# VHH binders against q96fz2: the designs that were tried, part 1

Scores and structures below are computed, not measured.

Target 1, 269 residues: q96fz2; the task's number for its first letter is 2
Amino acid sequence: CGRTSCHLPRDVLTRACAYQDRRGQQRLPEWRDPDKYCPSYNKSPQSNSPVLLSRLHFEKDADSSERIIAPMRWGLVPSWFKESDPSKLQFNTTNCRSDTVMEKRSFKVPLGKGRRCVVLADGFYEWQRCQGTNQRQPYFIYFPQIKTEKSGSIGAADSPENWEKVWDNWRLLTMAGIFDCWEPPEGGDVLYSYTIITVDSCKGLSDIHHRMPAILDGEEAVSKWLDFGEVSTQEALKLIHPTENITFHAVSSVVNNSRNNTPECLAPV
Unless a header shows other numbers, all headers, positions and changes below count from the first letter of the chain; antibody chains aren't numbered by Kabat.
ipSAE, averaged over its two directions, is called F for ESMFold2-Fast, E for ESMFold2 and O for OpenDDE. V2 adds 0.75 times the mean of E and O to 0.25 times the DockQ between the complexes of E and O.
[cut] marks letters that were taken out.
Atom coordinates printed by the task and the answers are left out, and those that the model quotes come from them; centres of patches stay.

## First folded at step 1 (VHH; framework vhh_etentamig_d1)

Design t1 (at its last look DockQ between E and O 0.25; V2 from the best seeds 0.00; counts 0 for: pae E 11.7 > 2)
Fold by OpenDDE, look of step 1:
Structure t1 (fold): chain B 269 residues (1-269), chain A 122 residues (1-122)
Amino acid sequence: as target 1 above (269 residues)
Amino acid sequence: EVQLLESGGGLVQPGGSLRLSCAASGFTFSDYAMSWVRQAPGKGPEWVSGISGSGDSTYYADSVKGRFTISRDNSKNTLYLQMNSLRAEDTAVYYCAKDYWDEGSYYDFDYRGQGTLVTVSS
């Protein structure tokens, strides 16, 4: 996964992340560093995206089932990194392969510390290789959305009003991530950064791309992944597998340019 | 340990040519797709070209198509990038990258080298 969409306004995003804690109480996640949230239809590595993580990471003796929402840098910077510039990393940390997560120190160490997060997105983009051509067709991939009687397919939202309604009730894609905290050698603010765990593609996506993000489907999966206080690393890793519960549609080549940040990026063609 | 060492960068005039090389070690080179990526000052990384493990399939960004040629010599564990008709916008640090998938993915690489600087200027 090298491109995502996360364009919802902060308030809408927050509401979409409503959850129940272990006591069954309905809650909204609290924001950490809300000013770093930059909505975009076209999120690339090194940009900031919102993730969910356990409150226990910030507060001693906190209920580990409580959630915080925080923008973090996409591309994990390991805590042990000694250079002043994260761009000098010699390995790609945009993604973490599920099969080698325990073999790579950069991911194993933070994972062992319980630094699990849920990366939020409207969906993600993948490019299908066209047979016989060097051309690639981009697709937007996301959770199936509940068809409200009035809200046609994302493609049928003929009116701006209908489009807004679709997004007000949008089910966010929830991807499994690992984050780390890096202190710059020269001082300054601690950098929070994350990687997205990837798995082999499900059958439905296999024609588009051979890999996909590890999607946490449902509140239970999300809760277990986040709750490092009660759920061990071993148990959490059982949640990492392909899912067929996705849908997709072809989009225009507009998304190919990371500078493009318009609704056209995810619009059906 | 995976090692990638780029070479061949330098100063060239617009319209000129340059050939980059990447020496690979620490893995079975022929089993993995390889890519070239570049990063210009103040810009994000850009995928340039990819090649399958066998060398049978090659891929190019639109920005370099027709001008750049990727190749590999698996007997020498070396990746190449022939750059022709160079433009000012091609100025960047060029990195050799090891892809996760043997069939090649232009955005899914594991390791990259230290890079070699290519400067296109009159």
Scores: ipSAE 0.014, ipTM 0.358, lowest interface PAE 7.8, mean pLDDT 87
Fold by ESMFold2, look of step 1:
Structure t1 (fold): chain B 269 residues (1-269), chain A 122 residues (1-122)
Amino acid sequence: as target 1 above (269 residues)
Amino acid sequence: EVQLLESGGGLVQPGGSLRLSCAASGFTFSDYAMSWVRQAPGKGPEWVSGISGSGDSTYYADSVKGRFTISRDNSKNTLYLQMNSLRAEDTAVYYCAKDYWDEGSYYDFDYRGQGTLVTVSS
């Protein structure tokens, strides 16, 4: 997984992240660094995207079921990294394979500190190799969406008002991630960065790609992944598996260039 | 404990050829996909090529396709990279890496060697 869409305005995104804490109270996540949120239909590694994490990471004695939302850099920079420039990492941390996560110091160390996050997106893109061509067919991949008379489908929107209705009730894709906090040796702000955990693809996606992000399907899975105060690493890792509850459609090659930030990136073809 | 030892780098002229080797130990070599990754001075790592554990499937970055050939000998626990038609932009430290991969986008290089320097210069 190396490309996502996360384009909603901050207030719409925040409302889509409404949740209930362990006491049953409906809440919205509290933002950290909201000015760093850069919505786009076409997010790539090294860009910032919003993630959910437990309030307990920031506040002593906080209820670990309460959620913070914060933009983080895609591509985990380990806390122990000693060079001044993260691009000098000798390995790609955009994704973390679930079958080796406990063997890699860059992932097992932050995971042991409870640094679990939920990476948010409208959905993700994946490219399928097409027989007989030098081009690959991109697909937009996302949760199945509940259709109501108040909302529509991506391909049916014919005006800005109908487009807003498509996204007003959009179920955000929720991917399991690991984050770390890196203090640059030259000084400056602490860098928060994440990786997306991957698994073997489900049967529905196997013709597109052999790997997929580990998707947390439903509030119970999301809550358990985030709650490092009550859910151990061992129990949390049981949540990491493929899901068949996913849908997709082909999109145009507009998305191939990460500079293209338009609705055409995810429009069906 | 995993060890990967790269060799075969050196100085060559543009259009020349080199063959890199990687001796692996400390794990069941045939169970794991392997990759070559390169890093030019001052740049981040760039995935070059990958091969499945059995050796039946091989994959290449577009920048090297048709010029480089990855192979493995599971009886000798050795990974190879045959590099032909070398260009100045191929100058880098080359690392072999243990991992499971799919089409190069999900590789992880925490298990890599010390690298071998390839310099392509007239």
Scores: ipSAE 0.000, ipTM 0.200, lowest interface PAE 11.7, mean pLDDT 84
ESMFold2 (binder alone), look of step 1: mean pLDDT 80; pTM 0.822

## First folded at step 2 (VHH; framework vhh_8pnl_2)

Design t2 (at its last look DockQ between E and O 0.08; V2 from the best seeds 0.00; counts 0 for: pae E 11.3 > 2, unsure alone 64.1 < 65, placed apart)
Fold by OpenDDE, look of step 2:
Structure t2 (fold): chain B 269 residues (1-269), chain A 121 residues (1-121)
Amino acid sequence: as target 1 above (269 residues)
Amino acid sequence: QGQLVESGGGLVQPGGSLRLSCADAGFTFSDYAMAWYRQAPGKERELVAAIESGGSTNYADFVKGRFTISRDNAKSTLYLQMNSLKPEDTAMYYCAADYWDEGSYYDFDYWGQGTRVTVSA
């Protein structure tokens, strides 16, 4: 996964992340560094995206079922990294392969510390290779959305009003991630950054791409992944597998340019 | 542990040419898709060109036939021939390697340190 969409306004995004804690109380995640949130239809590695993580990471003795939402840098910067520039990392940390997560120090160490997060997105983009041509067809992949009587497919929003309604009730894609905190050698703010765990693609996506993000489907999966206080690494890793509960549509080549940040990126063609 | 090392960057006048090279060490070069990325100051990193293990190529729209990506598997070296360079092409250029697993294009395993290209009159 090398491209996502996360364009919802902050308030809408927050509401979409409503959850129940272990006591059954309805909650909204509290924001850390809300000013770093930058909505975009076209999120690339090294950009900031919102993730969910347990409150226990920030507050001692906190209920580990409580969630924080925070923009983090896409591309995990390991805490042990000693260079002053994260871009000097030699290994790609945009993704973490599920089959080798325990083999790579950059992922194993933070995972062992319970640094699990849920990466939020409208969906992700993937490019299908066309046999015989140098052209790649991009697809937007996301959770199936509940068809409200009025809300046809993302493409059927004939009016601005309908479009807003669609996004107000949008089920966000929840991807399993690992995050780390890095202190710059020269001082400054601690950098929080994440990697997206990837798995083999489900059958439905296999014709588009061989790999897909590890999607946490449902509140239970999300809660267990985040709750590092109660759920062990071993148990959490059982949640990492392909899911067929995905839909997709072809989009225009507009998304190919990472500079493009418009609704056209995810619009059906 | 695999390593990529870029070379060939420098200062060139508009309309000029450069040839970038990326040499690998520590992995099986022929099994990887290779790509060039660039990052200009204040901008995000963007794909310039990619070449599959089998030799198929893909170019960004801004390339418009000016650049050619190629590879020499025997030498474990990736190239980017850049012609008709423009000031807008000024950036740090990075080499990336992605293990070819049935069409994975964006999950690059290795990145170089980059080579700087400056196009200025």
Scores: ipSAE 0.008, ipTM 0.321, lowest interface PAE 9.3, mean pLDDT 87
Fold by ESMFold2, look of step 2:
Structure t2 (fold): chain B 269 residues (1-269), chain A 121 residues (1-121)
Amino acid sequence: as target 1 above (269 residues)
Amino acid sequence: QGQLVESGGGLVQPGGSLRLSCADAGFTFSDYAMAWYRQAPGKERELVAAIESGGSTNYADFVKGRFTISRDNAKSTLYLQMNSLKPEDTAMYYCAADYWDEGSYYDFDYWGQGTRVTVSA
């Protein structure tokens, strides 16, 4: 997984992240660094995307079931990185294989600190290799959505009224991630960055690509992944598996160029 | 079987050219990121060039347009065309492979045995 869409306005995104705390009370996540949120239909590594994480990461003695939402850099920069420029990192950290996560220093160290996050997106893109050619067909992959009384398709969201109908009720894709905190040697703000955990593709996606992001399907899975105060690393890793609760459609090659940021990127073809 | 094998190294004069090859019938290169690394005596291994499955390339700054990485997926072969060779290019050259689309890109799991390149009078 190396491309996502996360295009919702901040207020719509925040409402989609409504959750229940440990006591069963409805809450919205509290933003950190909201001005770093850059919505786009076409997010690539090194860009910022919103993630959920436990409030306990920021406040000593906080309720670990309470959630913060913050933009983080895609492409984990390990806390031990010594150079002054993150682009000098010799490893690609956009994804982390679930089967080797405890063997890679870049991922096992922050995971051992409880640095688990939920990466938010409208959905992700993946390219299918076509037999007998080097051409690739991009697909947009996302949670099944509740249909409206009219078609309610993504293509129908090309007008303001239809956009609100589709996107105001959109179920965000929730992917399991690991984050780390890097202190620049020259001083300045701490850099928060994340990787997306990957697993073998479910049967429904196996014709598109052999790997998929680890999807946390439902509030219980999301809560357990985030709550490092109550859920150990060993227990959290049991949440990491493929899911069949996913759908997709083919999209235009417009998405291939990561500089294209238009609704056409995810429109069905 | 399942082992990357480099070839094409040798002794060459400054300003000369060599073409390195890396092959293994046990790999389907089209699904892998591939790279060339080099290691001079007493130094750490360093990246020379990388090429992803889709053909995008990355070169070390010291290459300065003198080397070209390429792949022939039909033959499962990786190449490094080395032009304008200098004595400082003397090293053991290794090919490496990693699975495309994983967080271990540039953390290559598969390595060849290496081929020697010597640039001297």
Scores: ipSAE 0.000, ipTM 0.254, lowest interface PAE 11.3, mean pLDDT 84
ESMFold2 (binder alone), look of step 2: mean pLDDT 77; pTM 0.781

## First folded at step 3 (VHH; framework vhh_8cml_1)

Design t3 (at its last look DockQ between E and O 0.09; V2 from the best seeds 0.00; counts 0 for: pae E 11.5 > 2, placed apart)
Fold by ESMFold2, look of step 3:
Structure t3 (fold): chain B 269 residues (1-269), chain A 125 residues (1-125)
Amino acid sequence: as target 1 above (269 residues)
Amino acid sequence: EVQLVESGGGLVQPGGSLRLSCAASGFTFSDYAMGWFRQAPGQEREFVALISWSGDSTDYSDSAKGRFTISRDNAKNTVYLQMNSLKPEDTGVYFCAADYWDEGSYYTPSEYDYWGQGTQVTVSS
């Protein structure tokens, strides 16, 4: 998984993240660094995307079931990285394989500190290899959405009325991630960065790609993954598996160029 | 069972060339990134080259750039390392490695699940 869409305005995104804390109270996540949120139909590694994480990461003795939403850099920069420029990292940390996560220092260390996050997106893109050519067919992949009389197709989201029909009730994709905190050696703000955990693809996606993000399907899974105060690493890792509760459609090659940030990127073809 | 079998090593003089091969079996070869690593006596394995599942993307260590070429033939389940302009510092055991391609890191030994037994390359000084 190396491309996502996360295009909703901040207020719409925030409302889509409504949740219940452990006491059953309805809440919205509290933003950190909201000015770093850069909505786009076409997010690539090294860009910022919003993630959910436990409030306990920021506030001593906080209720670990309460959620913070914050933009983080895609491509985990380990806390032990010694160069001044993250682009000098000599390996890619866009994804983390679930079956070796406890063997790779870049992921094992932050996971052991409870640095679990939920990566938010409208959905993600994958490219299917076309037989007999080097061409690839991109697909947009997302949770099945509940249709209403007011909802239209994704391709109709170029006007305010049609946009409201498609995106007002959109169920955001919730992917399991790990984050770390890196202090630049020359000073400056701590860099928060994440990786997306991957698993073998489900049968429904196997013809598109052999791997998929680890999707947290439902509030119980999301709550357990986030709550490092009450849910151990061992228990949390049991949440990491493929899901068949996913759908997709083919999209045009407009999305291939990461500079293209338009609704056409995810429009059905 | 997964097997990676290297061949093509040997003794060469400085400036010479060798072509290493790694025959793979026991997995769907075209789904895997492949890498070459080398190890001199008493040292850790070091990265030499990597190649994506399709062969469209390659990268090299600083010492290999311009001299070595990694390639693959997915129909023959084989990855190659063409080594030109060999230097005594290139002496070591060369290992083929495989890992499932999912856009992770492929530059360190810990990123690869499968390894061959290695083939010796000796460049006389």
Scores: ipSAE 0.000, ipTM 0.220, lowest interface PAE 11.5, mean pLDDT 86
Fold by OpenDDE, look of step 3:
Structure t3 (fold): chain B 269 residues (1-269), chain A 125 residues (1-125)
Amino acid sequence: as target 1 above (269 residues)
Amino acid sequence: EVQLVESGGGLVQPGGSLRLSCAASGFTFSDYAMGWFRQAPGQEREFVALISWSGDSTDYSDSAKGRFTISRDNAKNTVYLQMNSLKPEDTGVYFCAADYWDEGSYYTPSEYDYWGQGTQVTVSS
């Protein structure tokens, strides 16, 4: 996964992340560093994206089922990294393969510390190679959305009003991530950064691309992944597998340029 | 594990030639544009050359134009940089980089997803 969409306004995004804690109380995640949230239809590595994580990471004795939402850097910077510039990291940390997560220190160590997060997105992009042509077809891949009588398919939003309605009720894609905290050697703010865990693609997606993000489908999976206080690493890793519960549509080549940040990026063609 | 491993660097006299190779693994090589960058001592990393995922498009820095040729073999997961007419000012560590983007600017290091460790090129009499 090298491209995502996360364009919802902060308030809409927050509402979309409503959850129940272990006591059954309805809650909204609290924001950490909300000013770092930058909505975009076209998110690339090294950019900031919002993730969910347990409150227990920030507050001693907190209920580990409570959630915080925070923008973090895409591309995990390990805590042990000694260079002053994260861009000097030569190791790929955009993604973490599920099969080797425990073999790499950069991922194993933070995972062992319970540094699990849920990466939020409208969906992610992947490119299919077209046979016989030098053309790649991009696809937007996301959770199936509930068809409301009024909200036609993402493609049927004929009016701005209808479009807003679609996104107001959008089910966010929830991807399993690992995050780490890096303290710059020269001082400054702690950098929070994340990697997306990847798995082999499901059958439905296999014709587009052979790998996919580990998607946490449903509140239970999301809760278990986040709750490092109650759920062990071993149990959490059982949640990491391909899912068929996705849909996709072809989009224009507009998304090919990471500088393009418009609704056209995810619009059906 | 994603790896980019550069090779082919070394010491050469002015006017000489080198061919750099970068072997890629751990990712779908054919999905990425590939680039070469270099860093001279005390200097910032600078763009040298790029090639599209299909190999149908290439571009070069002004310094490299006419002297360097970038190519790729997707079957071998390898990108090459043929460097001719080398000059002392070409001295530096040469890095291979991969960019997932199909379009956009490939001229800045920050846009590349993966990097090699680099190979030293020294041009000296």
Scores: ipSAE 0.008, ipTM 0.315, lowest interface PAE 9.4, mean pLDDT 88
ESMFold2 (binder alone), look of step 3: mean pLDDT 83; pTM 0.837

## First folded at step 4 (VHH; framework vhh_ozoralizumab_d1)

Design t4 (at its last look DockQ between E and O 0.21; V2 from the best seeds 0.00; counts 0 for: pae E 9.7 > 2, placed apart)
Fold by ESMFold2, look of step 4:
Parts: structure tokens; sequence; C-alpha cells
Structure t4 (fold): chain B 269 residues (1-269), chain A 122 residues (1-122)
């Protein structure tokens, strides 16, 4: 996974993240650094995207089932990194393979500190290899969405009114991530950054690509992944597997250039 | 440092077979998807096959599907391409490549070897 869409206005995104804590109380996640949220149809590595994480990461003795939402940098910067410029990392941390996560120091260390997060997106893009050419066909991949009389999946909306209705009730894609906290040598704010865990593709996606993000399907999976106070690393890793509960459609090559930030990036072709 | 060394190329008649090898070093081979790509004279790079790190999943474009088989031996850090029913259009320099993630395109490979020439002619 190397490209996502996360374009909803902050207030719409926040309402889509409504949840119940362990006591059954309805809540919205509390924002950290809300002004750093930069919505776009075309998010790439090194950009910020919102993630969910446990309140316990920020407050001693907090209820670990309570959620914070914060923008974090895509591309995990390990806490031990010594250079001043994160782009000088000698390896790519955009993704983390589930089968080697406990062997890679960049991921094992933060995971052992309970630094689990849920990466939020409208969906992600993946490029399918085409016969005999260097060209690839991009697809937009997302959770199946609830249909209505006038609206269905994205791209089915016939009017501006229907477009707002589709996105007002959009089921956000929830991907398992690991984050770390890095102090720049020059000083300044601590950098929060994340990686997306990947698994082998489900059969439904295997014709597009052989890897997929580890998707947390449903509130139980999301809650268990986030709650490092109650759920051990060993138990949490059992949540990491492919899912068939996914859908997709082909999109135009507009998305190939990460500078293109328009609804056309995810429109069906 | 990452090293990929292709071998096994040569001259073969149409309808013949050839097996390419790629010796990998400088990284944990089983962690990465691997690719074969080719470049015919005067053309750009063309994707030919892909195999997952575990070897459980393989992918081919229609132009070679059914004729080419990618495989790997993770114990020997070696990638293979079995090419059968070769045609003159398969003439190219063949490279093995390690996967790489950048701003969201697979068009840039992390590392590619020096290549091995396959010529299919009578």
Amino acid sequence: as target 1 above (269 residues)
Amino acid sequence: EVQLVESGGGLVQPGGSLRLSCAASGFTFSDYAMYWVRQAPGKGLEWVSEISGSGDSTYYPDSVKGRFTISRDNAKNTLYLQMNSLRPEDTAVYYCAKDYWDEGSYYDFDYRGQGTLVTVSS
C-alpha cells in the first residue's frame, strides 16, 4: 500500500469515528493537532494522515479504550534515528510485512511499547500489472458501502446532493498500523509517524496485487488493536490477516501523479 | 549492499526453452517480492513476472502466461524464470528486480541487476 484517499472534512471524519468505550459510553475521538489534518484524494508517503490511538499514550492512568485521533507522518521514523532529515532513512518504512514484523527493529521496538494505531482512509489505491507493458491499471479499493434508494457506492451518485449523502455515511477503511515517536536533533515537536502492516492479498484482490494492507473489519477488531492496556502484542497480532470484505473499481491514471488532488482520482472509469 | 546477478541467457531457436537465474545478496531475500522485467532493443522496461516473498503467489502478463514460470529458492537466495515456447519477440535483456515502494507507484524498482541477454532466432 503506497497511496490512499482521505478527503473528508475534519468534522465529517470525526463523526465517522464515533465509538463506544469499554463502559458502553458513546464518544467521539479527541483530536491532537487538528490543524495538521490535510484532506486529499491522493495521499502519498511522507504526508500526514489521521490515525486512531489509545488515550493511554498521552495520559497516565487514562482509560485505554478511549481514542485519540491525530495526524501522523506516513513512513515510520524510528525513535533511534540520528539524522536531522527523515528522508535520509536508508530503508522504506511505508509498509511493514506482518510475517517479519517481530524481526525488524524499526517495527518490533515500537510494537513492544504498545504503539499500535488504526490508519484511516476513504480507501487505498493499487496498481495492477498489464501484459507486455510497463503500464499499470490503478484501482480504488474500499469497504463495501451501504446502498440507499438514490445513492450506492461512490461513482453511482447522479447529483451533488447524492454525492454529499454518499460521503456523509462513508464507512472509513481501517488499517492496522504501528507508530513511533522521534525527537528531531534540532529540537522542535516530537514527530509521530506510522507504518501500515501488510499481508498476502485475499483471493478477491489477487489479480490486482499480491499484497494488501491488514484491514481491521469492525469495531471489535479496531478496539482490540488500539487497546494496548488490555490486549497484548501477541493477542493483537492475531487480528492481522487478509479479508475478503473489500470491493474496488478501476480509476483513471490521474491518480498516478501525487500532485493531482481531485475527485477524479477515485472516480470509476 | 544489495546485489542481484542474472545468468542463464543465450541464443536459442524459436520454440526452445531457457532457464534464467538471479543470485541475490545483501538483503533478507524472503522478505521481498521479486520481479523479472525485460528490455527489448529500442523499447522501455516491460514487466514479465512477479512472485511474493513466500513464493505462494505468482503473476504474469498475458503475453507470457502459460509459457513462463517464475520461482524462487529462499534457502539459496535465488530467483528463477523458466521460459518455454520461446518466440523471436521474447528477445530482450532480462533483469531481476527487488520490489520497492515510493510515492505509490510500482514503476520504480528498488534494485535491478545488470541483466542477461536472451536472443531467440534461427
Scores: ipSAE 0.011, ipTM 0.222, lowest interface PAE 9.7, mean pLDDT 84
Fold by OpenDDE, look of step 4:
Structure t4 (fold): chain B 269 residues (1-269), chain A 122 residues (1-122)
Amino acid sequence: as target 1 above (269 residues)
Amino acid sequence: EVQLVESGGGLVQPGGSLRLSCAASGFTFSDYAMYWVRQAPGKGLEWVSEISGSGDSTYYPDSVKGRFTISRDNAKNTLYLQMNSLRPEDTAVYYCAKDYWDEGSYYDFDYRGQGTLVTVSS
């Protein structure tokens, strides 16, 4: 995964992340560094995206089932990295393969510390290799949305007004991630950064691409992944597998340019 | 430490053939899909071929399909790329890569070698 959409307003995003803690209380995640949230239809590596993580990472003795939402940098910077510039990292950390997560120090170490997060997105983009042409067709891939009688399929939302309604009740894509904390050698703010865990593609997506993000489908999976206090690494890793609960549609080439940040990026063609 | 060392590049005439090799070390070679990628002068990195860990599955872009063949010898920890019917547009530095991901407008990989130059010219 090298491109996502996360464009919802902060308040809408927060509401979409409503959850129940282990006590069954309905909660909204609290924000850390909300000013770093930059909505975009076209998120690329090195940009900031919002992730969910356990409150226990920030507060001693906190309920580990409570969630925090925080913008983090896409592309994990390991805590031991000694260079002043994260771009000098030789190891690509945009994604982490699930099958080799324990073989890579950059991912194994933070994972062992319980630094699991859920990366939030409207969906992600992937490009299909077209036979006979050098052109690639981009697709927007996301959770199936509940068809409200009034809100036609994302594809049928012909009017801006209909789109707004769709996004008000949008089910966010929840991807499994690992994050780390890096202290710059020269001082400054701690950098929080994440990688997206990837798996082999499900059958439904296999014609588009052979790999996909590890998607955590449902509140239970999300909760278990985040709750590093109660759920071991080994148990958490059992949640990492392909899912067929995905839908997609073709989008325009507008998304090919990472500088484009418009609704046209994810609009069906 | 993961090491990938490419070899076999050189100058070849159009229509000619080359066989590239990549010696891998520092990891269980057979457990990983391997890739060839290339970078032409002034262009971005391009995916050239993919082979599964077992070698049972291979993938090619249309640009090289039918001309290039990826293979591997897991006993020797070696990846190969047989390139036939070479064209001037195939001129590039070729890299062996571990865990490459093509994102269309973006790419990702764990490791790649220093590369070997292939020049196709009359």
Scores: ipSAE 0.015, ipTM 0.381, lowest interface PAE 7.3, mean pLDDT 88
ESMFold2 (binder alone), look of step 4: mean pLDDT 80; pTM 0.801

